# Designs tried in a protein design chat: VH-VL binders against Probable Brix domain-containing ribosomal biogenesis protein. Part 10

Target 1, 157 residues: Probable Brix domain-containing ribosomal biogenesis protein, of Methanosarcina barkeri (q467k0)
Amino acid sequence: MLVTSSRKPSARTRTLCKLLSRFIAGRCMTRGKMGMQELLEFAEGGPLIVIGEYHGNPGELSFYDEAGELLFSLRFTDWYSKELDSYWFSGIEPKLAGQGEIAEAFKVFFHFQRVENDKIDQLPPSSTLIVVGENDIDFMGSGKSLFKLNLRGFKKY
Key: E = the ipSAE of ESMFold2; O = the ipSAE of OpenDDE; V2 = 0.75 times the mean of E and O plus 0.25 times the DockQ between their complexes.

## First folded at step 3 (VH-VL)

Design g1 (from a1 with heavy chain D103Y E110Y; framework fv_azirkitug; at its last look DockQ between E and O 0.22; V2 from the best seeds 0.00; counts 0 for: pae E 15.1 > 2, placed apart)
Fold by OpenDDE, look of step 3:
Parts: sequence; structure tokens; C-alpha cells
Structure g1 (fold): chain C 157 residues (1-157), chain A 125 residues (1-125), chain B 107 residues (1-107)
Amino acid sequence: as target 1 above (157 residues)
Amino acid sequence: EVQLVESGGGLVQPGGSLKLSCAASGFTFSDSAMYWVRQASGKGLEWVARIRSKANSYATYYADAVKGRFTISRDDSKNMVYLQMNSLKTEDTAVYYCTRQYYDSSGYYYAFDIWGQGTLVTVSS
Amino acid sequence: ETVVTQSPATLSLSPGERATLSCRASQSIGSYLHWFQQKPGQAPRLLIHYASQSFSRVPARFSGSGSGTDFTLTISSLEPEDFATYFCHQSSDLPYTFGQGTKLEIK
């Protein structure tokens, strides 16, 4: 899975690109002048996540399938924990928790293992978890929040 | 020193009631889910009840054999977990253990890493 | 309910030998499988949690493997103090259940 950004991303957007790609055990690429076709080729037939910007900050995630079709998009503001500075990513795929349209979209897109609410506090040590909440998406590592996306909108195409 | 200490066991007649207590020390109790597990003499282990932490709204879960009769509760201010047992049956006779599912400050889970010594409950006429 | 079945019921071995204990779940439980050791008159002792995670207090000769439905506890070289009853436990599905146990005895 490939994560990329706008053609001239801000430092904050580049940070999110690296962070998100590491979290989902994917790859991050600086888009540069690449068009959609080139991105798809670079993704080697896999799906694509594009980080869009609003006012110089990351503010949108667009999810594309292997054919370059836009599946859904999220509007958000990002937040980062100080715990992120010392966190070590193992390269193992995260689990997925939560319910609703976004959770279902994530399930279909990522194919991550789902965790029920009553199992969230029973995860193996060092597990990573994406928790889709009502107002935010929490990216957790070792039971702690590493970064969050405060949801501002969701659109399914 | 991390430890759990059960108390409250004893002899009771069928249909009677008994309340078990488990005192926790040496760790942040409020961060842990707590469990009761029982074992009849010469038999295997049987899960009885679970209560989650405050962060998880103190949600409770029970084995079918005890649903409607047993109630698990906790008092974080006293580092205590309880098991109220009503309408006791002879088949409830067992050693009752208290154990934890611990979430440490580093964000790691430890499942059932410590147990109490157990308290014996005997239901007999 | 999700049933976990242990095999063999009894395992007779000598000190120094390798012990292999099996635990099978009636349906996939991911890594939500734990191993306990119990000696007579004592509470259970955690050996392995979440299928393969070793507890720091447990000797290195104990190891766990498996995922889904098939799990194994291995004792690489038995010590005299290892002869006891071993239980597996699943915490994936309600009601939570234990295996019936494997008794490891001296040959």
C-alpha cells in the first residue's frame, strides 16, 4: 500500500505521510510531479492513499483502488502525541476497531483484522490499533494514542 | 510487591448468599480488568466473571452458570473487587481465585499474570 | 461457545526430554490463547500469554506457538519442577473457556 501527498506538501503533511505509511506497514512516497497513472504504477497494482492539504496543513485523505478509482475521502485535522517520539514501529499491520461507515470502509480497504470493543483491552503487547470513533480516528500503539485524526467530513463515492 | 488476596469464603447452605472480596496492592488497580475464576476440587478451571476498568465503563461479563445470581463489582478507591453470590448451589462449591488483566504505564497488557491464593466456598446442606 | 481441547490428557516423560503440549480451539481465536501451569494446592501460574509471548518470570525453556485454532506449548528440556498440570485458556470469545488440562508426569 502506498501513501503519498500533494505535489508540494508542507512539512506537516510530509510528517503525516511518513507516519501513516509506517503505521499501516506501507510505503511513503514524495509525489513530486507524478500524475495518477504514475502513482498507480509506483503502487505496483496496490491501492493508494493521497494526503491533501487545506491552508498548508494536512486535511484530507483520499482512498483510491488499484484502478485509480476514488472510493472515499476523509476531512480531518491532525493531532500528535508526545508518545510518538519514542514509539518504535514493528512493521506489523494494525488491527481495526470501531463501527459505522468509516470503519466499514477501512475494513474493505485495508483488510486489517477487526477487534471487537470488548477485546480492545486484551490485545497482545506492542499491538497497533486503529480505532474509528464517532468524532475521530485514533491510531494507537501499545495501548497509547500516537496520533489522531479529528473528523470533519466523510464522503463515499 | 504486587499481590491479590481473596477473602470471604466459607460454608453456606444451598440458596444462601456469600460475598467474596479481593484486595489488590502493588499496582495501579484502576488500570486493570479484574476476573474471578473458580476450580472445584480435582477439576479444571472455570471462568466466572469479568469487570473492566473505569476507562471501559466498568462493563461486566458472566459465565452462563452464574448469570442472574452472581454480581462482580469493584471499588477503585479501595483497590477492591467483589463477587456477590446469591442463590448458591452445591455445584458452586470451589476455590475462587481473583486475577487481573493488567495494563501497565507503558501500554502493555499482561493477562492473568498474578493470582490470589484463593478462597474456598463450600455450598452444602 | 468456543471450546479449547488439550492433548494429550496425560504426558509421561523424563527429565531432560522435550515436551510438546497441544491446544485446539473449535474456532479461530487469533492469538487470544494463554498457557498456565498449576501444581497441587497452588494457584495457576501464567507461562505464555497471547500464544507466543513469554513472561519474564518464566524460564526460557518454555515457549508457545500457534495462531487461529492450533496452539503448542513446548518445554525444550524438562526440569523436575516442570511436572505439573498445564491449562490453556482462550479469551477471544464469550464465555471464556479453559482446556481440560494436560498432566505432565514423571515416567
Scores: ipSAE 0.017, ipTM 0.619, lowest interface PAE 7.5, mean pLDDT 90
Fold by ESMFold2, look of step 3:
Structure g1 (fold): chain C 157 residues (1-157), chain A 125 residues (1-125), chain B 107 residues (1-107)
Amino acid sequence: as target 1 above (157 residues)
Amino acid sequence: EVQLVESGGGLVQPGGSLKLSCAASGFTFSDSAMYWVRQASGKGLEWVARIRSKANSYATYYADAVKGRFTISRDDSKNMVYLQMNSLKTEDTAVYYCTRQYYDSSGYYYAFDIWGQGTLVTVSS
Amino acid sequence: ETVVTQSPATLSLSPGERATLSCRASQSIGSYLHWFQQKPGQAPRLLIHYASQSFSRVPARFSGSGSGTDFTLTISSLEPEDFATYFCHQSSDLPYTFGQGTKLEIK
């Protein structure tokens, strides 16, 4: 799976690209002048996530299938914890928790194993977890929030 | 040295009851979830029950085969975990092991890393 | 319930040979698959956790691989003490389940 950005990304957008790609065990790449077909070639048959900006900050994720068709998008504001400064990513796929339309879209898109909310604290301490809540998506490691996307909108295509 | 010692196994008739004990030492027992796992002679391992720490409200979970018949409990003051087994069936005949899920003071996570020696339960007429 | 199944049921090899043991999950369990060794009359011993991470004081000849549904335990060069039964165990979903075991016998 490939994560990239709008052209000419801000530093904050590049940071989210790296964090998200490491969290989902995917790859981040600099978009440069590449069009969609070139991005799909670099994705090597996998799906693609593109980070969009609003006033120089990351504010949108667009989720494309392997054929380059847009499946859904999220609008958000980002948040980063102090825990990121010393966090080591394990390389193990995250588990997915939460319910609702976004959680179902994530399940279909990522194919991560789903856990029930009441079983989250049974996970090993090095586990990583994406928790889709009502108002945010929480990317958790070592039992703590590492970064969040505070939701502002969701659109299915 | 971390140690778990099971006891209380024995011979019991179908429909009978038996209570197993597991004594823990060498770690902070009150921080640990405790498990019972059983193994019939010549067979594989079968998870039986879990009881979580006080910090997790002593929440329990049971395998379907024993739910409603077995009760896991613990006494943190004595470093003991128990398995009350009621309405025993011949299929419950097995060696019963206790094992742990534990975070040490450095934050390292241990699951099923230490097992007791097992205690044999035989259910036969 | 997530079932894990092992193959072969019995593997007959000689010391010095390479052993390859398989475990398959009935649905994706990510990397939440663990390998145990059990000798007759003894409790299980944890060898590999989270698919590929060696547990403390486990000899380097033991290695694990795989993710999702298909997992492998490899013993690169068998020692006499390695002839035992090996179980895989999934910790992704309750109830936790164990494979039926692969008995590694001396040829």
Scores: ipSAE 0.000, ipTM 0.486, lowest interface PAE 15.1, mean pLDDT 85
ESMFold2 (binder alone), look of step 3: mean pLDDT 90; pTM 0.904

Design g2 (from t9 with heavy chain S54R, light chain S30D S93D; framework fv_tislelizumab; at its last look DockQ between E and O 0.04; V2 from the best seeds 0.00; counts 0 for: pae E 14.9 > 2, placed apart)
Fold by ESMFold2, look of step 3:
Structure g2 (fold): chain C 157 residues (1-157), chain A 121 residues (1-121), chain B 107 residues (1-107)
Amino acid sequence: as target 1 above (157 residues)
Amino acid sequence: QVQLQESGPGLVKPSETLSLTCTVSGGSISSYYVHWIRQPPGKGLEWIGVIYYRGSTNYNPSLKSRVTISKDTSKNQVSLKLSSVTAADTAVYYCARETYYYDSSGYWDYWGQGTTVTVSS
Amino acid sequence: DIVMTQSPDSLAVSLGERATINCKSSQSVDSYVAWYQQKPGQPPKLLINWASTRESGVPDRFSGSGYGTDFTLTISSLQAEDVAVYYCQQYYDTPYTFGQGTKLEIK
């Protein structure tokens, strides 16, 4: 699975690209002049996430299948916790929690192991977890929020 | 501590195939992209190509017809073969990788010490 | 291919003085430029990425700047250990390409 950006990413967009790819045990790549077909070739038949910007900040994720078809997109504002300063990424795939259309889209796209909301407390403290809430998507490690996407829109294609 | 080390013959005859190995220690090649770069004596640096973690490659077009990069993940090694060599292929050959897991940005924080290859009859 | 052209080819600067190395690309590479230091018998060492971001452990006297086609590496107060060849590199498009190098010496 490949994470990349629009052309000319800001520093903040590059940060999200690196964090997201490390969190999902995927790859981050600088786009340069590549078009969609070249990106798909670098993805080696895997799916693709593209980070888009709004006024110089990351503000959109676009989710493409292995054939380059846009499946859905999210609009958001980003948030980063101080816990990231000392966090070590293990490379283990996260578990997925939450309900609703976005959670179902994530399940289909990522294929991460699903955890029911009332069972989250039973996970080992070292677990990594994507929690799809009503107003945000929370990327958690070691029982703490690391970064969030505060939702501003969702679109299926 | 991640360490890259190149090895191979120091002398190769013209028209033959240059074959080098990059051995990585202190980290698995399964999560990183390994590049090859060379430096002719007294000259600058030339990117040769990269192998990605699933085995696909991207080569400098100037060398693409003659170069093969491959890997053996069980030995944590990446190899370079350059066919039909000439004196112009005399250089120090480096393997290198990026800082982050799966980062294909194209600049490198970790380099091997280099191995000198001379093409001479 | 994107051509990276450095100037000057060599530069002699007194200890404690400013050294400036320029790099120009044949087309815009936005900020996708890295700078390397190479001492004799050693591999290149990454100093700067993204035109201006210092790598961990690189002294504050090194700074990079530029956007588009024109880039600069500056050493604000030259130290004896800074004697080396310096290379710029673009990573906007493959093939990734380097400048021809600038040899920095102490006067």
Scores: ipSAE 0.005, ipTM 0.518, lowest interface PAE 14.9, mean pLDDT 85
Fold by OpenDDE, look of step 3:
Structure g2 (fold): chain C 157 residues (1-157), chain A 121 residues (1-121), chain B 107 residues (1-107)
Amino acid sequence: as target 1 above (157 residues)
Amino acid sequence: QVQLQESGPGLVKPSETLSLTCTVSGGSISSYYVHWIRQPPGKGLEWIGVIYYRGSTNYNPSLKSRVTISKDTSKNQVSLKLSSVTAADTAVYYCARETYYYDSSGYWDYWGQGTTVTVSS
Amino acid sequence: DIVMTQSPDSLAVSLGERATINCKSSQSVDSYVAWYQQKPGQPPKLLINWASTRESGVPDRFSGSGYGTDFTLTISSLQAEDVAVYYCQQYYDTPYTFGQGTKLEIK
């Protein structure tokens, strides 16, 4: 899976691109002047996540299927934990927890293994987990929040 | 600031049940992991178990059959029960709370001062 | 269980000199290692987490390194207040386990 950004992304957007791609065991690519078709080629037939910006900050995730169709998008503000600086990404796909439309969209898009909410506590410390909450999406590693997207909007196409 | 304090009887007879309480102040236990760790005199540290913020527990397999950890959120207290004690259970018992809300670190920066429990007839 | 083995069991170092404590895990624990300092009558104090991250308030002379199975705690210039027992701990998997401890004294 390929994660990329808007053209001429801010440093913060570049950071999110790298983090998100590492977290989902995907690839990050600087978009530059590439158009959508070229991005799809780089995705090598896989789906695509594009990080959009608002006022120079990452603020939108757009999820495209293999055909380049926009499936859904999220509006957000991002937050990063201090623990992130010390965290090592294993390259293993994260598990997915949570309920609702966004959780379902993520399940369909990523095909990550689902974890029941009452079993989250019991995951190995080495595990990674995406927790879709009511107001945020938490990207967890070693039982800690590494970074978080505070939800501002969800649109399904 | 978060503070933890262990309390309970300092003397327990063999075969009886050791009961300790960890009182947490400066923060709620409802959303945190609270652990018990013990240290025999002059020895190293042994992890006993944990109660997660949702109330489930995980125990050291070496003690699992004898250990029960529970909590009372209304009192902001976590309890440890260790049944069928022997001299080997003589130790300083610590409770520790992890730092992060809803998070499991696996290490601890908030410790109680510890309470000494001696198993003797 | 993952076994943590420290070396040496005891160490005497002159004031101002470097102290080095090693910890080896029975299997890879990546960077899921913490170091504690314990003084008599006190609970352990967290010094290092994630193998190399120094906790707030911990002097710069303390440093941690390592990944996988071999880890090291270093005190670059030993001070009198550094006399204590030091423990490594893995939190890669439960049950969480500690090294047997290293007693650090002034030579």
Scores: ipSAE 0.017, ipTM 0.608, lowest interface PAE 7.7, mean pLDDT 91
ESMFold2 (binder alone), look of step 3: mean pLDDT 90; pTM 0.931

Design g3 (from a1 with heavy chain D103Y S105W; framework fv_azirkitug; at its last look DockQ between E and O 0.03; V2 from the best seeds 0.00; counts 0 for: pae E 19.0 > 2, placed apart)
Fold by ESMFold2, look of step 3:
Structure g3 (fold): chain C 157 residues (1-157), chain A 125 residues (1-125), chain B 107 residues (1-107)
Amino acid sequence: as target 1 above (157 residues)
Amino acid sequence: EVQLVESGGGLVQPGGSLKLSCAASGFTFSDSAMYWVRQASGKGLEWVARIRSKANSYATYYADAVKGRFTISRDDSKNMVYLQMNSLKTEDTAVYYCTRQYYDWSGYYEAFDIWGQGTLVTVSS
Amino acid sequence: ETVVTQSPATLSLSPGERATLSCRASQSIGSYLHWFQQKPGQAPRLLIHYASQSFSRVPARFSGSGSGTDFTLTISSLEPEDFATYFCHQSSDLPYTFGQGTKLEIK
C-alpha cells in the first residue's frame, strides 16, 4: 500500500507520510505532478492513502481502494512524540484495536489482525498497534505513543 | 530492481589518481546517504567515506586513512556517487564497494542493505 | 570510537552442527548491531539487523541475540552454503565500525 500527499507538501506533511508508511509497512512516495492514475500504477494493485493539508499542516487522510475509489476520509490535527527520535520501525504489520465506524473502516482497508481492547495487555511488550479511540488514533510502539491523529471528522463516500 | 554498480577500478602506480563511479537505480537515490566501503584481499571490511543527502547539506565523513586524499561526491540528477582517489598508496589496494544507508532526523539507521558487486583497485609500482 | 571485537577468529565445524559466533562492543551500543555474511568473491549480505531481527530472505536457521555490549549470531544447523566469513557492524556511534570477522570453516 502507498502513502502520498497533496502536491508541494510542507515539511510536516512529508514527515507524516514517512511515519505513517513505515508504521503500516507500506511505501511513501513524493506526489510530484502525478495524477490519480499514475499514483495507482505506483501502488501496484494496492490501496492508496493521500495526505491532504490545511494551512500548510497535514489535516486529512483520504483512503482509496485499488480501483481509485474514495472510500472514506479522516480530518485531524497531528501530534508527534519525542520517542520517535530513537524508535526503530520493524516493517511488521501493526495490530489494530478499537471500536466504532473508523475502526471497522480500518479493519476492512488494512486487513491488519484485530485485537480486542481487553487483550492488549497480553501482547508482547514490543508489539506495534494502531489504537482507534473516540477522539484520536494512536500509533503505538513498545507500549508508548509514537504519534497520534487527533480526530476532527470522519466521512464515508 | 534495486541496484548499485561500481566502475572505474584498475591498476595505478603509487602517487597516482583514480576516480570510481557508482550508478544507482530502483530507489529514491536523493534520500539516501551513500558510502564507499573497501576490502583488501583476505581482510575485513573498512568504511572509506560517506556523503549525506541534499537535505543534510551533502555532509561528508572520511576514514582517517584516506582523509585529505580521497573526495566523495554525488550527482543526484544522474543517480551517481563518485570517489576521487588521489595520492594513492599500496595499502589502498582493495575491492571498493558502493552501498547505501538511510538516516533520518530521529537518528534511525538502516544497516547496509544494498551493495554493489565491487570494483578492484590495485596500487602497485 | 566504539570497537567491535569478534571471536573466535576461526570456527571449524561440520554440516548439521550448531554455530555460535560472538561480537563484543567496547561500550554499550544498545541494539545497534548488525550481522553480515560474506562468501569469497561476493559482496557482503545482511543477515540480522538491530541485534535480533532477521533481514528479508534470510533462512530461519540464522538468529541473533544480545544487547548492550555482548551479541551472538547462531546458526542452528549448518548447511554447506553457510561456510563463509561473518562480520558484525555497529551503528550506534560514528565512525560506524566492523568487526574483524569470524571465518566459519568446514571441519
Scores: ipSAE 0.000, ipTM 0.443, lowest interface PAE 19.0, mean pLDDT 85
Fold by OpenDDE, look of step 3:
Structure g3 (fold): chain C 157 residues (1-157), chain A 125 residues (1-125), chain B 107 residues (1-107)
Amino acid sequence: as target 1 above (157 residues)
Amino acid sequence: EVQLVESGGGLVQPGGSLKLSCAASGFTFSDSAMYWVRQASGKGLEWVARIRSKANSYATYYADAVKGRFTISRDDSKNMVYLQMNSLKTEDTAVYYCTRQYYDWSGYYEAFDIWGQGTLVTVSS
Amino acid sequence: ETVVTQSPATLSLSPGERATLSCRASQSIGSYLHWFQQKPGQAPRLLIHYASQSFSRVPARFSGSGSGTDFTLTISSLEPEDFATYFCHQSSDLPYTFGQGTKLEIK
């Protein structure tokens, strides 16, 4: 999967792009002047995540399929843990936990292994986890929250 | 040194009550789910109850054999986990072990790495 | 409930020999299978967690394998201190359950 951003992303947006791509075992690409068709070519037939900005900060994730069709989008504000300073990403795909429309959308889009809520405490070593909550999406590693997206909206197309 | 120490076992009549205690030391108690596991003499191990950490709202789970009769609780300020046993039956006779959820830098696991010495509960008329 | 069944009930071997213990789950439990060693008068000791991962301070002669429904604990070369009862345990489904145990005794 390819993660990119708006054409002129802020430093914070660039940081999220790198972080998110590492977390999902994907690739991060600097968009520059590229249009959608060029991005799809870079994605090499895979899906695409575009980080949009609001007020100079990352504030939207748009999820595109292989054909460049917009599937769904999330509005959010981001939060980062100091645990990220020492965290090592192994390149292994994360697992997915949670319920609701967003969780289902993620399941279909990412094809990550789903974990039941009562089995979160049973994850094997070095596991990363995306937990879709009611008000946030928590990106966890080593049993700790690494970063969160505080949800402000969800739109399915 | 990580350590668990059970206490409170003894002889009790059927229908009686008993409260077991487990004192934890040597680790961040509040981060771990805690468990009770029992073993009748010469028999296998039987999971009894679980209480999750504060982060997981202290959620409790019980084996069917003890549901409605036993209550697991914890006091993080004292590093203690308890098992209140009511309406005791002869088949509840066993050594009761306290054990913890294992965790390390890589995550949390439902594996019992540390056990207490156990406390004997005998239910007999 | 998910039942885990161990075989054989008793295994008689000599020091230096290879021991193979089996544990079968009534339904798929992925890798949520753990192995314990217990000696008389002692609490269980964790040996292997999540099917194949050796726990701390466990000798290299102990190894675990398997996934889904069939699991194996192997002791490559038995030492005198290895003669004990071994339990498998599943943490995949509530209620958590244990196997009935395999007693490894000296021939």
Scores: ipSAE 0.006, ipTM 0.577, lowest interface PAE 12.3, mean pLDDT 90
ESMFold2 (binder alone), look of step 3: mean pLDDT 90; pTM 0.907

Design g4 (from t9 with heavy chain S104F, light chain S93D; framework fv_tislelizumab; at its last look DockQ between E and O 0.46; V2 from the best seeds 0.00; counts 0 for: pae E 14.6 > 2, grease 20.1 > 18.9)
Fold by ESMFold2, look of step 3:
Structure g4 (fold): chain C 157 residues (1-157), chain A 121 residues (1-121), chain B 107 residues (1-107)
Amino acid sequence: as target 1 above (157 residues)
Amino acid sequence: QVQLQESGPGLVKPSETLSLTCTVSGGSISSYYVHWIRQPPGKGLEWIGVIYYSGSTNYNPSLKSRVTISKDTSKNQVSLKLSSVTAADTAVYYCARETYYYDFSGYWDYWGQGTTVTVSS
Amino acid sequence: DIVMTQSPDSLAVSLGERATINCKSSQSVSSYVAWYQQKPGQPPKLLINWASTRESGVPDRFSGSGYGTDFTLTISSLQAEDVAVYYCQQYYDTPYTFGQGTKLEIK
């Protein structure tokens, strides 16, 4: 699974690329001058996420399938917890929680194990979890928010 | 094509409940967020609230104690109830929808024509 | 609540001339600003989203700019059909709020 950015990414966008890729047990790559076909080759048959910017800040995620077709996109503002400063990413895939069309799109795209909302508290304390809510997507580790995408839009293609 | 149309009584007595319905045609409301916005005569626009696809709501704090937004997906309708109205609630009431499926952006390109509600004795 | 303040409240501009409407937010709203045109007896019509992205079907004489707290709507060559009230709106956080409106008239 490959995460990359717009060309000439800002420091904040590079930060999100690294955090997101680490959280989903994928990899982050500098786009440089690559076009879509080259990115798909580097994705090696896996899906692709592209981070878009507005005024140097990350503000959009675009989700492409293995054939390079755009499946859906999210608009957001990013938020980062101080917990990140000392958090260790083990490389274990997260669990997915939440309901609604975004949660369904994530289920199909990521194939992470789905957890019912009422059973989240039964997860081991070291679990990593993507929680899709009404207003945000919360990337949690050890029961605490590590970073969030505060949702501003969702488009299905 | 998608159309929104507000309906309800145009005259409401003070202290009563204002009740409006937004009927959506040309598309299902199941995948969209429907907002209510109002505009007092000769004045600007005020966001009232939204009902999400899940049925959850978010209301303007200035109106939260008096407002209820609900939906009936089988009728493709969204309802607004505003209790204990006063003359200050006289306005044109609009329902509005965001551009795309599950669009949570907070700006609206589909608006109903609006319905005028007058609160007077 | 985030307060959106428009200036001027009213503006008269000759046909073919440039009209400029300003909008200031009480705190940073990044680029989460939309602009609407409202003609008498009609609902608002969306012109601009994301501070500067023109909606489909909106004439290219309309443009938006700004970031943070200061935003501008520009009509580069005023046409008769552009007589309306114009509103800015932030959608950075709820409650979503609008500017008080700018009435644009032909001089």
Scores: ipSAE 0.000, ipTM 0.539, lowest interface PAE 14.6, mean pLDDT 86
Fold by OpenDDE, look of step 3:
Structure g4 (fold): chain C 157 residues (1-157), chain A 121 residues (1-121), chain B 107 residues (1-107)
Amino acid sequence: as target 1 above (157 residues)
Amino acid sequence: QVQLQESGPGLVKPSETLSLTCTVSGGSISSYYVHWIRQPPGKGLEWIGVIYYSGSTNYNPSLKSRVTISKDTSKNQVSLKLSSVTAADTAVYYCARETYYYDFSGYWDYWGQGTTVTVSS
Amino acid sequence: DIVMTQSPDSLAVSLGERATINCKSSQSVSSYVAWYQQKPGQPPKLLINWASTRESGVPDRFSGSGYGTDFTLTISSLQAEDVAVYYCQQYYDTPYTFGQGTKLEIK
């Protein structure tokens, strides 16, 4: 899976691109002047996540399928934990927890293993987890929040 | 036209539980977030909490231990319970709805008229 | 919690003159700021969202500006019906918080 951004991303957007790609065991690339078709080619037939900006900050995730069709998008503000400074990404795909439209969209898009909320505590310490909440998406590692997207909008196409 | 209306006892004794109901008309609560906000006399506004369309809740940490928000979809009502009240809980209580069910706006354009609750012996 | 601090606490402005209310956040809230007008006995009325977007039906004399930590509500030409308490609010993070309010009166 490929994660990219706008053509002239801010430093914060670049940081999120790297973090998100590492977290989902994907790839991050600098978009530059690449158009959508070029991005799809670079994705080698895989799906695509584009980080859009709002006032110079990362503020939108757009999810595209293999054909380049926009499936859904999220508006958000980002938050980062101090735990992230010492965290080591294993490259293993995260699991997915949560309910609702966004969780379902993530399930279909990522195909990550679903975990029930009452079984989250049973996960190995080395596991990563995406927890889709009602108003945020929490990206967890080693039982701690690493970074979080505070949701501001959801649009399904 | 969406309308919200708060209702409940205007007087509550200290240490008792404050119970309010927000009745929504002109729209369903099933797909929207409903919030509670309060305003002490002559003071500013304080966000109490929210109930999401799924039934999950999020409370202000300052009140979390005492607050319960629930809803009855069949009645299109949202309830607020605040336990162990003191004089500090005297306020006008508002319920408000977010504009869009897919937009976590965090601001409110639909408000009830508010209901006054006084905590007194 | 993110603290929103308004200034001034009270403001008296002559009719037809400009009124300016400031709001500062304890940390950056990007553009996730709303402004409300509240008249006695009424709930707050949303005026501005996203720091600078005017709500439908709000007169164009009202405007919002700012990003990050400093925000401003401006009434270009004060009218009699504008007498009220004004609040800024951040919805960058929970708990959502409000400024302490600014009481605007006619001089």
Scores: ipSAE 0.019, ipTM 0.618, lowest interface PAE 6.8, mean pLDDT 89
ESMFold2 (binder alone), look of step 3: mean pLDDT 90; pTM 0.923

